Miniprotein binders against p81326. Designs and how they scored, part 90

Target 1, 226 residues: p81326
Amino acid sequence: MLHFGGFIMEINHISKILEKEREEYIRNKVEEYLKQGFSKDDAVNKANQSWRTYIGHRIQDVIYNLLKKFLKDSGLKVTTDKALNNRNLPEELDKVKRLIAINYGEYLFLPDADVIVYKVENNDIKIIAIISVKNSFRERRFETTYWKLKLKESPVTSHIKVFLATPDKDNEISYKCPNGKPKKMRIILEYELDGIYFLKEDFEETEKAKHFGKIVEDIIEISKKL
Below, E stands for the ipSAE of ESMFold2; O stands for the ipSAE of OpenDDE; V2 stands for 0.75 times the mean of E and O plus 0.25 times the DockQ between their complexes.

## First folded at step 9 (miniprotein)

Design aL73I (at its last look DockQ between E and O 0.51; V2 from the best seeds 0.00; counts 0 for: pae O 2.3 > 1.5)
Fold by OpenDDE base, look of step 9:
Structure aL73I (fold): chain B 226 residues (1-226), chain A 83 residues (1-83)
Amino acid sequence: as target 1 above (226 residues)
Amino acid sequence: SEEEKKIEELLKKAEELLYEAEELAKKGDYEEAIKELEEAVKLLEEALKIAKELGNEELIKLVEFLLKLVKYIIEEIKKKLEE
């Protein structure tokens, strides 16, 4: 049993736990926006938007910290795109940044990478996986697939696994064909990505669509093959 | 560091208690499950204290989340007891 496996299994409640803070957060933000001169309706709308961003970041942070902790014993390292967004990087992170960069001719750009898992062996860095964390799919629904496809185009990055982790609170991708109607987003994401990991129990499990509790094991297994 | 090792030890123990509590809850032993979880809260609070002393923001965030998680589970079990 992976260390901290119990905590990973209970992560199904992450959305509910964080949502408990919503009312207070919204109230405070509404008040803040009202003080800034916004109308009540605008203040509420902005507060809700702010909350979506806030909760998304919180989930990302939690997943990052969990993965960092759980992968530590395996010798794997974890970083984020934010950590790479510095002018002065340690040599290790500078190498990581270069190894995930996508070529656009005159420019190199980084994919969206909420979590980056890599290993260091004999001073060589190998990128293992990129995990995109999405709380909802209202915006940038296929951004992760775009990055996966772009990473495949280069022999430098083609080996990098791209995973999506989501609580899918709105059941946007939990099932492939609910009521006989195909959910395009689920089908496309599952086809294009290396895996989807759900922070919930109610979803259609497949070879690529799994519970988040399996992500650590899967990453470790991949790391052994690299 | 020694302090980080202590945090890891506390987290490990808390996880074990969480697992035990889950098994107890599955058996319908909700009161005992809550006791185990409350003990886990104590361990996590100690871990949080150490993490704060170290100034390790990542560990602080992790432990804070775990605390919220365990407390949430306690609340959910308590609701089941009232039903």
Scores: ipSAE 0.183, ipTM 0.612, lowest interface PAE 2.3, mean pLDDT 88
Fold by ESMFold2, look of step 9:
Structure aL73I (fold): chain B 226 residues (1-226), chain A 83 residues (1-83)
Amino acid sequence: as target 1 above (226 residues)
Amino acid sequence: SEEEKKIEELLKKAEELLYEAEELAKKGDYEEAIKELEEAVKLLEEALKIAKELGNEELIKLVEFLLKLVKYIIEEIKKKLEE
């Protein structure tokens, strides 16, 4: 029997749903590159490279918009690190930026966190969670873990939950001990982070490794404790 | 705005149809489940039209994805009919 519930139950499949766009995207991009004078082989190669960038940004945008929608009725607000790097920030976002920035002596830096969840309470801002979206773990595989460790160093940021959201299509972190051998990347990420949320069905579930559809409920519960 | 409230109403009605379609699919009534999901598509298409008239890019992206989501469910139910 199918179990699809409302919209929130189906968001586990974001990557799979968006992959259906690939064929048309590639066809259109090849035509564009051919018109620019590239050979067929070069056009196809460039189109595939373009797709990898496109799908990564597409997944991030969908997660942002879905969380903004689903968390709104609980009084929770959502922004991105990209929005926080804009000029002339509204006062509210300027405060959010200061509450998550890490001090490196003379410099303050935002990590490459993709989505930030916060609430406004009594004219005060409380950061609830930071969500990093990773399509693959070939590059910068432990950046999210670094960020969690840095936030834990200060009592003013140690409460902030740090989550990872991933389709993990290549099964790089889907199982803790595939073939009886500990998978170092999965074990370290699960140990250090507050949660890993999979945008697919087939992975090893644990207390911290869950279907992405659970993230909304988890964030709401955390916000009630803060 | 009034238009944004209308979009929220349409999204809520579409979600109610998803829950009803799930109950029908549990009973094996796949053709009726698909009919309700197709009605949800119509509601989401209306919401998308309003979002585009507003020029609200975030709402446009949200509703476009929700349309893809419902169509994905319809496709999955149709696969079960072939079995």
Scores: ipSAE 0.570, ipTM 0.829, lowest interface PAE 1.7, mean pLDDT 87
ESMFold2 (binder alone), look of step 9: mean pLDDT 86; pTM 0.837

Design aL73M (at its last look DockQ between E and O 0.79; V2 from the best seeds 0.67)
Fold by ESMFold2, look of step 9:
Structure aL73M (fold): chain B 226 residues (1-226), chain A 83 residues (1-83)
Amino acid sequence: as target 1 above (226 residues)
Amino acid sequence: SEEEKKIEELLKKAEELLYEAEELAKKGDYEEAIKELEEAVKLLEEALKIAKELGNEELIKLVEFLLKLVKYMIEEIKKKLEE
């Protein structure tokens, strides 16, 4: 039987697992900032801001490595927007970059796509999905939906699935109608995106809003249709 | 490489142990589940050693996270024993 699924059953908890690093990280950063001459209040504030950046990158790295591992046997390849912005691109990744770039007249830009899943068939590359990892929705709340809409404008990119992965610790998008009022951010994100995958257990499940562990199966099924 | 194949073998065995541990925990056999997970930790620690000897940063990051995941599972099951 295929046993890669044993780890998948627990990856909904990525955020909780990595949160265990916070205490030591904050302690070290506060000490560092105090040595630089910052007040205690400023050092704590700076350390908390530093942690938010750090944990966001940690979650992205974990998602990348897990998807690369779990999708490999299905013939699917995984890269990142960071890798695509490297000056020393191999030919395969250069083609991936060109296939997701969006034309703005004289300029070409990559969508916000932390993780990119693609396949190669007969030396031809097909982009399957892009995944945006958002740790917080305090800024650029609808950036991912903007990129989905831009990708839909061309027949070359309209098939690309756009997913959002998030711990959503502050419950900014976990429920559609908290307290009886529609939550605009959740409603619009769910309507426009192809899926929202939560790195926690407590959220309102729908056809598009799922536990993160489902993303592997969903990507594989989509790839079979393309 | 031969070393990479060894890592994959260790990961496969660890995955099997996680499956068995989850089934045991569903039956309420928490002590047996922890035993299986502790064996998985040993296999992952061996895989991490080989990944570090290879200098393969992606494999190192993957196995380090898988270790954290299994240790998290052990911690959670131990909490259920206290209930």
Scores: ipSAE 0.670, ipTM 0.869, lowest interface PAE 1.3, mean pLDDT 88
Fold by OpenDDE base, look of step 9:
Structure aL73M (fold): chain B 226 residues (1-226), chain A 83 residues (1-83)
Amino acid sequence: as target 1 above (226 residues)
Amino acid sequence: SEEEKKIEELLKKAEELLYEAEELAKKGDYEEAIKELEEAVKLLEEALKIAKELGNEELIKLVEFLLKLVKYMIEEIKKKLEE
């Protein structure tokens, strides 16, 4: 049992750890926006928006790096949509890009894919999973489900697992029916996606809703069936 | 590369220490847990040094986060000792 213990299990603290940087970040950004001629209120608002984007990227980077590390020994490779957003791609990444593309008739577009897990066997690339990383669900709440549904529409992409990883700091999807009221977002995300992985301990665990610590094992298992 | 292998080795050892520290903390051996985590910090700092020397931004970011994580754990355990 590859005890992916230790670092992955303690990922629960990611939000708290990164939030320690918030005060200084906000202060610096406010000062920057004030210098640009914004009002104090506008500067604060913009700083907060900037922080949300910043912290989201930080979490994505952490998850990417962790997955890359822990999947390396299994022979699995990891990339990102950002890495695919180049005109000149290595052959391998160009193939990856093509294998996750969604057909819109005259156009091919990539799904949002914060992390892409794939394997190379006999010079053939198989896409295993796409992981969407969301710090909060204020915006684009069902974007991940949209992409999952679109990927299902093609035999080329229908096998690709789509996972959501989130600390869910605001408890938007941690429970299905808190206080007897169904949380639509949790129910829909869990129904449509192949899994939700929480970077926290306080959540309702189900077959599809698991702790992030299980994602590596799950991906490896899926990879063996592909 | 040899340097990357060294980083991987250091990370592995640090993770082992983290696991041990967690088990110690569960048993209430907070002081010993902190010692293990401090050792892990040393290993991670060495890994970070190597990563910086290599100019590997991904490894740098990873190790920096892990350092923050371990340091956070130390702080949390210290709070429990003061309670």
Scores: ipSAE 0.593, ipTM 0.841, lowest interface PAE 0.9, mean pLDDT 92
ESMFold2 (binder alone), look of step 9: mean pLDDT 87; pTM 0.841

Design aRR (at its last look DockQ between E and O 0.05; V2 from the best seeds 0.00; counts 0 for: pae E 8.2 > 1.5, placed apart)
Fold by ESMFold2, look of step 9:
Structure aRR (fold): chain B 226 residues (1-226), chain A 83 residues (1-83)
Amino acid sequence: as target 1 above (226 residues)
Amino acid sequence: SEEEKKIEELLKKAEELLYEAEELAKKGDYEEAIKELEEAVKLLEEALKIAKELGNEELIRLVEFLLRLVKYLIEEIKKKLEE
């Protein structure tokens, strides 16, 4: 992994590193909710939900910052769906937003993209890839495939690569046929998406399912073809 | 800016130390690997100070995560050393 020299250990352990914070985070949040007047049981439930949101955003932030750092030397720019949801966007980001919008008749909506990679050439913006970051697959398990299919329907957006990045700590999609039985989620995600990038070492590698350390090289190669 | 160039230099040096520490740990040179990682902590703490002076929230977040990574690695190698 040419661009992720000493950071491979970081990537392989991202979920575990963040999980070491979990107990203190939960304790602090329970205290906060108790002070707001919630019952003990409600405070605990709210704290656990807060943690799931927090850890998901933290993984996204790490991925965003790594991609931004390692793609800038290749002239590639990175933004997020949060940045695109702000009012009064800079012209460049407004163009990015419009270039990924999905047409639903009289309405235009953005796909739920976490990280967007694009380039600017001669004041022209080309969207290279959208990376969806999933910490777990208990909810919204096929949302990313839906957005890929919608983007594929238009010649304006059909070139956009859609990737999934995941630590997959619970091995929900790490193998195609665990114990000899086909795993529906892994098979469908791999078939429909342009790539799955694992933030760990223990998974079944294929042409489309790779270690996250390969994503920078793949994005750069794709950008050269556009 | 000059400050951003300094942070980039510090991050590059820290990355080199992480690589060297990984190689040392593979050879079983755990004490030397820890020494390299502790030096990386010092560089990242300096980078964090500069990032905070800049008010660059994205860079602050990146450096804070790198610090947590290096501290995690130190603890894991210390576990191997006790064995």
Scores: ipSAE 0.012, ipTM 0.389, lowest interface PAE 8.2, mean pLDDT 82
Fold by OpenDDE base, look of step 9:
Structure aRR (fold): chain B 226 residues (1-226), chain A 83 residues (1-83)
Amino acid sequence: as target 1 above (226 residues)
Amino acid sequence: SEEEKKIEELLKKAEELLYEAEELAKKGDYEEAIKELEEAVKLLEEALKIAKELGNEELIRLVEFLLRLVKYLIEEIKKKLEE
């Protein structure tokens, strides 16, 4: 069925909207860095780096909003680790925070959780999934895997599905074994995580590696089993 | 079934509209893009109706998802227009 086409188009559209902001953003940042005393080349480089960070956050925001929107009708709720970084949390979010916390003995720390999907039933909160959003894999390539493994260590969190969502613009994990050469990152991520969801069409589909368009359905299905 | 084929046709048309809307949006023709997407919504709503009549839960979920996508896209474009 053609359902992936529509989603891809939406993602492409959103990406284009964001890319339209790039020129202006870069220009402004270059000017800012020039004023700070950087050379033109340094200013451009810094601006580009800033953009990469910025666009990553924007993509994360889009995914968050998409999931929030798409899961709303199912009664599922969505939050972010950022939203949980508050001293004065509503009771519900405080519970969510506690239910995703990883035990390090004297300390509890939160995993990186760009998106957290949970349900509330009879005043009980069930964490369903954590979605990590990665625009690129230049840094912290296996961080999501680490968190998944840590979550598995506790009976409190072991049920939480951990998904990776990525456009994989550089084709770092789109294929498992292109030209007969295994892509270590793809293989490990696919093995350790509960799923990888691609915001693109050109990738090797497997049981765990799917188009992002499947994530809502998958999450809903998981939620029914909890 | 005939109804399933109709759903597929509607979905295909809706996707075509999505493509057109994307191209329009790329050009900055956001108003026209929204019009195309609104038409896609109508098609998808019809598809959803048929799917519900068939009691095909899979198709229902699929079409509902697509509706959400298109509506989201409209919202995003509208936001852009307001900027």
Scores: ipSAE 0.026, ipTM 0.387, lowest interface PAE 4.0, mean pLDDT 87
ESMFold2 (binder alone), look of step 9: mean pLDDT 87; pTM 0.848

Design aV70I (at its last look DockQ between E and O 0.80; V2 from the best seeds 0.00; counts 0 for: pae E 1.6 > 1.5)
Fold by ESMFold2, look of step 9:
Structure aV70I (fold): chain B 226 residues (1-226), chain A 83 residues (1-83)
Amino acid sequence: as target 1 above (226 residues)
Amino acid sequence: SEEEKKIEELLKKAEELLYEAEELAKKGDYEEAIKELEEAVKLLEEALKIAKELGNEELIKLVEFLLKLIKYLIEEIKKKLEE
């Protein structure tokens, strides 16, 4: 049993719990597209595509709200890439934004980070971790590793832990050597990232590949070292 | 605010019921575990009502997910009871 509350023991199931929304979502979207004049085949295809985007955002929102709740009593604060892209940023978030920006000469860009964990001490902001949420590895398979490598290049950002959270429903990275053959994507992601946290039960657990429920304890432990 | 403190109290009580339900389920007391989780649902539904009255979108989203989580657990325990 985890010390941080009973709910945390069950958050490994985020993807399964949210997947139950699929049937109603698809039905509603098909009706919506049919009313707009699309053929039935087109409406179904568009609804399925819409679901993939929706479920990704849904998982990100749940992760944000859970981490915000679970980390509150440890003095850790949580924000999102979406919040940092707003035009009217409060001073604290403006500082967070500046502390994760990557320098490309004339340009400064934010890494693709879905959730950012930080703390405030003596008016000093320390970025603890960035969590990237990936539903599928069909495209931009190594995007998260790129951002980890860029953050490592500067002494200002090299301490920032970069985590991947994923349901990995298609088992693209769940096992290192399925059928005795190395899975390149899993091996590279685990090697380069600070951790992979699975939103399901069935995967090969290692020191870096863990159940999502472990992420809270890991973040708190890391924050104590900074 | 006073309303936010009430929500936190309700969440804490729901979490205590979750702990109790898990201990009951470990002992095989599935009917009792379900009753505890159903009480937790009532507390979370009250918390959701207050969060909606506040217009606090983050609390609304949090409580809505916690409700889904508890209902998921009830279904899983019911499967154990039927076997």
Scores: ipSAE 0.594, ipTM 0.836, lowest interface PAE 1.6, mean pLDDT 87
Fold by OpenDDE base, look of step 9:
Structure aV70I (fold): chain B 226 residues (1-226), chain A 83 residues (1-83)
Amino acid sequence: as target 1 above (226 residues)
Amino acid sequence: SEEEKKIEELLKKAEELLYEAEELAKKGDYEEAIKELEEAVKLLEEALKIAKELGNEELIKLVEFLLKLIKYLIEEIKKKLEE
């Protein structure tokens, strides 16, 4: 059992670790926006919005780097939608880009894909999984679900697993029916996606809702079936 | 590259120390756990140095996060010692 070691398991602290930077970040951004001529209230609001974006990217980067590291020995590769957003791509990445594209008739568009896991066998690329990383669900709550459904519509992409990784800091999807009330978002995401991986311990575990520490093993297992 | 292999080796060793520290902490050996984690910090700092020398932004970011993680764990264990 590749005990993907203590680092992945301890990722539960990612939100707390990054939040330590918040006060300084907010202060600096407020000052920046004040210098730009915004009111104090506007500056604070903008700083908070900036922080949400910033911390989201930080979490994505961490997850990307961890997956890249832990999947490397299995011969699996990882990339991001950002890396694919280039006019001049290496052949490999160009193929990856084409293999995740969604058909809209006259146009092909990429799904939101914070992390893309693929393998190369005999110069053939197989897309294994797309991982969406969400720090919060304030915006675009079902966007990942939309992309999953769209990927299912094509035989080219229907095999691609779509996972959600989240610390769910606000407990928006950690439980299915807290206090007897169904959490629609949790239920729908769990139903439509191939898995939800929590970067925390306090959540309702199910067959599809797991701790992030299991994602590497799950991806490797999926890769063997492709 | 040889340097990347060295980073990987250091990360592996740091992870092993983390595991040991976790086991020690479970047993209540918090002081020893902290020592193991402090050693892990040293290894990660070395890894970070190499990553910076290589200019590998991804490795730099990874190792920086891991350093923050280990340091956070040390702080949390220290709190338990004070309880």
Scores: ipSAE 0.634, ipTM 0.856, lowest interface PAE 0.8, mean pLDDT 92
ESMFold2 (binder alone), look of step 9: mean pLDDT 86; pTM 0.827

Design aV70L (at its last look DockQ between E and O 0.80; V2 from the best seeds 0.69)
Fold by ESMFold2, look of step 9:
Structure aV70L (fold): chain B 226 residues (1-226), chain A 83 residues (1-83)
Amino acid sequence: as target 1 above (226 residues)
Amino acid sequence: SEEEKKIEELLKKAEELLYEAEELAKKGDYEEAIKELEEAVKLLEEALKIAKELGNEELIKLVEFLLKLLKYLIEEIKKKLEE
């Protein structure tokens, strides 16, 4: 209902909200590196590198916590690939791990997924979706599509939706035909993935390219069909 | 737990205030919208205090971000008042 949608409607701003921390973070880190004996130029470069790592982890954590909260009342559970790599998993998470693992002969590997959404019915676990969070598309921008294709190869995993969540601040995939020229990366990602969810307002919206707040409704609707 | 139930109740009340503030802002009632959002901030500050007493890191992170969200919205509405 609209009442419960208040916070959901505003979470498109995650990246913009967290970016306000940048100036103070950089100042503190530069001071920290100067105390360690680095030159001013080196301290600034290291502080900027530290910020990129920091903001990436912050965005991932925020997405995890928000999805866990917003999906709970719909009977959906959320975990992470990091949690699934821990030793001595609880039985439930061990089943989740086995249900998304990809078989390479005698080896089993987890796909690259920051967040995994699943449900439990009569001790049976159904994986609904995995979400990859990408802060930039510098290199290996199609790894998420690779994992989607691998999941499609087995009837056990072929139903799993694969989503990409991104602030895309540099507009690397925000538009299909910027300046009239097809953007290969956007075209291929949108074609192969089940959805791209932007953590900003300014992008070309399509059936698969949406505001991040829409992801909650989409996951809930998908779960009703599985 | 009872404490977690209290946090959930506070979050729901804050969501209601956020919805009301959005409706007020649509009507151009910006000062009233800000007052509703400031009330929601107080509710989330109470929720954060309880989450910290519990030591529940996931709830702490959730509420801290929701506070940042509300404060961001207050600043955006204040910009509209200055226009």
Scores: ipSAE 0.617, ipTM 0.845, lowest interface PAE 1.5, mean pLDDT 87
Fold by OpenDDE base, look of step 9:
Parts: C-alpha cells; structure tokens; sequence
Structure aV70L (fold): chain B 226 residues (1-226), chain A 83 residues (1-83)
C-alpha cells in the first residue's frame, strides 16, 4: 500500500501556513495601490481581493505539485487548464485539450480544470479526472458542478471524474446539516460531483466526501478501470 | 535525471522522517519528534538547492511548501511542549 501518508495528510495546515504570508502581502499591496492613486479604503479592498486570488493560486499550485509527485510512480500524468491555454501545444497536451473540451455546437470550450489527470497507453490518451481547487465558495459556487454535468453529456467525456478539493476554511460545505439545517451547497456538490476532498480534518465524512489524503489512491483505482 | 532522482530520494527520506515524527508525537515524545522533523528540514533544504540548480520551478515550489509545512509542524509541537 503506497502510504501516501506523511505530506498529504499534513496538508490540513495549508491554509494556516499560507495565511502567515497574508499580513505582509496585504501591506505590500496596499502600498502599491496607494502609489497608484487609490484611496486607503480602496487600496485595502483591492489588496484583500488580490490576496484571495493569490492564495487560491498558491493552493492550486501546491495541489498540482503534490499530485504530480505522488501520481508519477503510477505512470499517471497531470496538467492544468493554464498549460493547455497555448497556441502551440505538444501533441500529447493537444490531445488532452481536445479530450476535455465541451461541445457548444459551433464552439468547443474547456471546462475549468485546475488539475487534469490522464494516462498515456500505446499513444492513446485517457482522461481520468479533473480536479477543481477552491479555497472559498464566495464566487462560482456551482461552477464545478456545471462542468461535471456538461462533461456527462458527451460519451467522449462522460467517464471523466470531477473532484473538488478544498480546505473549506469558512466551513461552507464541511457539514451537510449543521444544526439540523441542510447546507445546500454541500448537498448539491456532493450529489453532482464524483468526490469532494477536504484539506482539513473537521468535516463530515461520507462516501464522496473524504480527506484529501485519499485522492491519490482513488485516482489510481479509477485509472485501473479505464 | 540523476539530480531529479536525488530530489525524489530526499523527499522520500524526509517523508519517512515525518512519519516517524508523527508517531513520536502521538506517544508524547515531542522532543524526539522535533529532532526528526529538523532532520527532514535539512533533507528538504538540500532538495531545494538541487531543484534551484536545475531550474525546475515546479519542484522548487513543491519543496518550498514542504519546508514551510515541516517548519510549521515543528512550531506546533514546540507549543505543545510549552503546555
């Protein structure tokens, strides 16, 4: 059993670790925006918005790098939608891009895919999973669900698993029915997606809602069935 | 490459030390746990050096995060020692 245990399990601290950078980041950004001629209030607001974007990307990068590392030995490959956003792609990535594209009649568009896991067998590419990474659910709460549903509409993409990875720092989806009140977002995301992986310990575990530490094993298992 | 293999080896060893440290901490052997983690930090620092020499940005980012993680864990364990 590839005990992916140590580093992946401790990822629970990712939010706290990255938040240590917040104060300095905000200070620097505020200063930058003040120099640009913004008011103090506007500068603070812009800095906070910038931080949200920044920390989101940082978390995505960490998850991408971890998955790349831990899936490598299994012969699985990972890429990102950003990497696919190029006019000149290597043949392999061009194929990946085409295999995740959503059909809108005259147009093909890519789903939001922070991490794309695929395998190459005999020069054939099989897409295994798309992982959406969300630090918070303030915006685009059901975007991942939308993409999952769209992927299901085509026999080309219907097999692709869609996972959500989140630290859920604000406990927006950690529990299904806290205080007897259903959390619509949790319920819907869990229903529509193939899995939710938490980068934290304090959450309601279900068949589909798991700790992030299980994602590597789950992906490997899925890959064997494709 | 040989250098990448070395990085992988260092990461593996660091992870092993992390596991040992976790087990030690569970037993209340916090001082020994910290020692193991500090050794793991040294391994990752070496890995980071190699990654920088290679110019592999992805590995650099990964190792930097892991270093932050280990250092955070050390701090958390130290807090427990003070309690």
Amino acid sequence: as target 1 above (226 residues)
Amino acid sequence: SEEEKKIEELLKKAEELLYEAEELAKKGDYEEAIKELEEAVKLLEEALKIAKELGNEELIKLVEFLLKLLKYLIEEIKKKLEE
Scores: ipSAE 0.689, ipTM 0.875, lowest interface PAE 0.7, mean pLDDT 92
ESMFold2 (binder alone), look of step 9: mean pLDDT 86; pTM 0.833

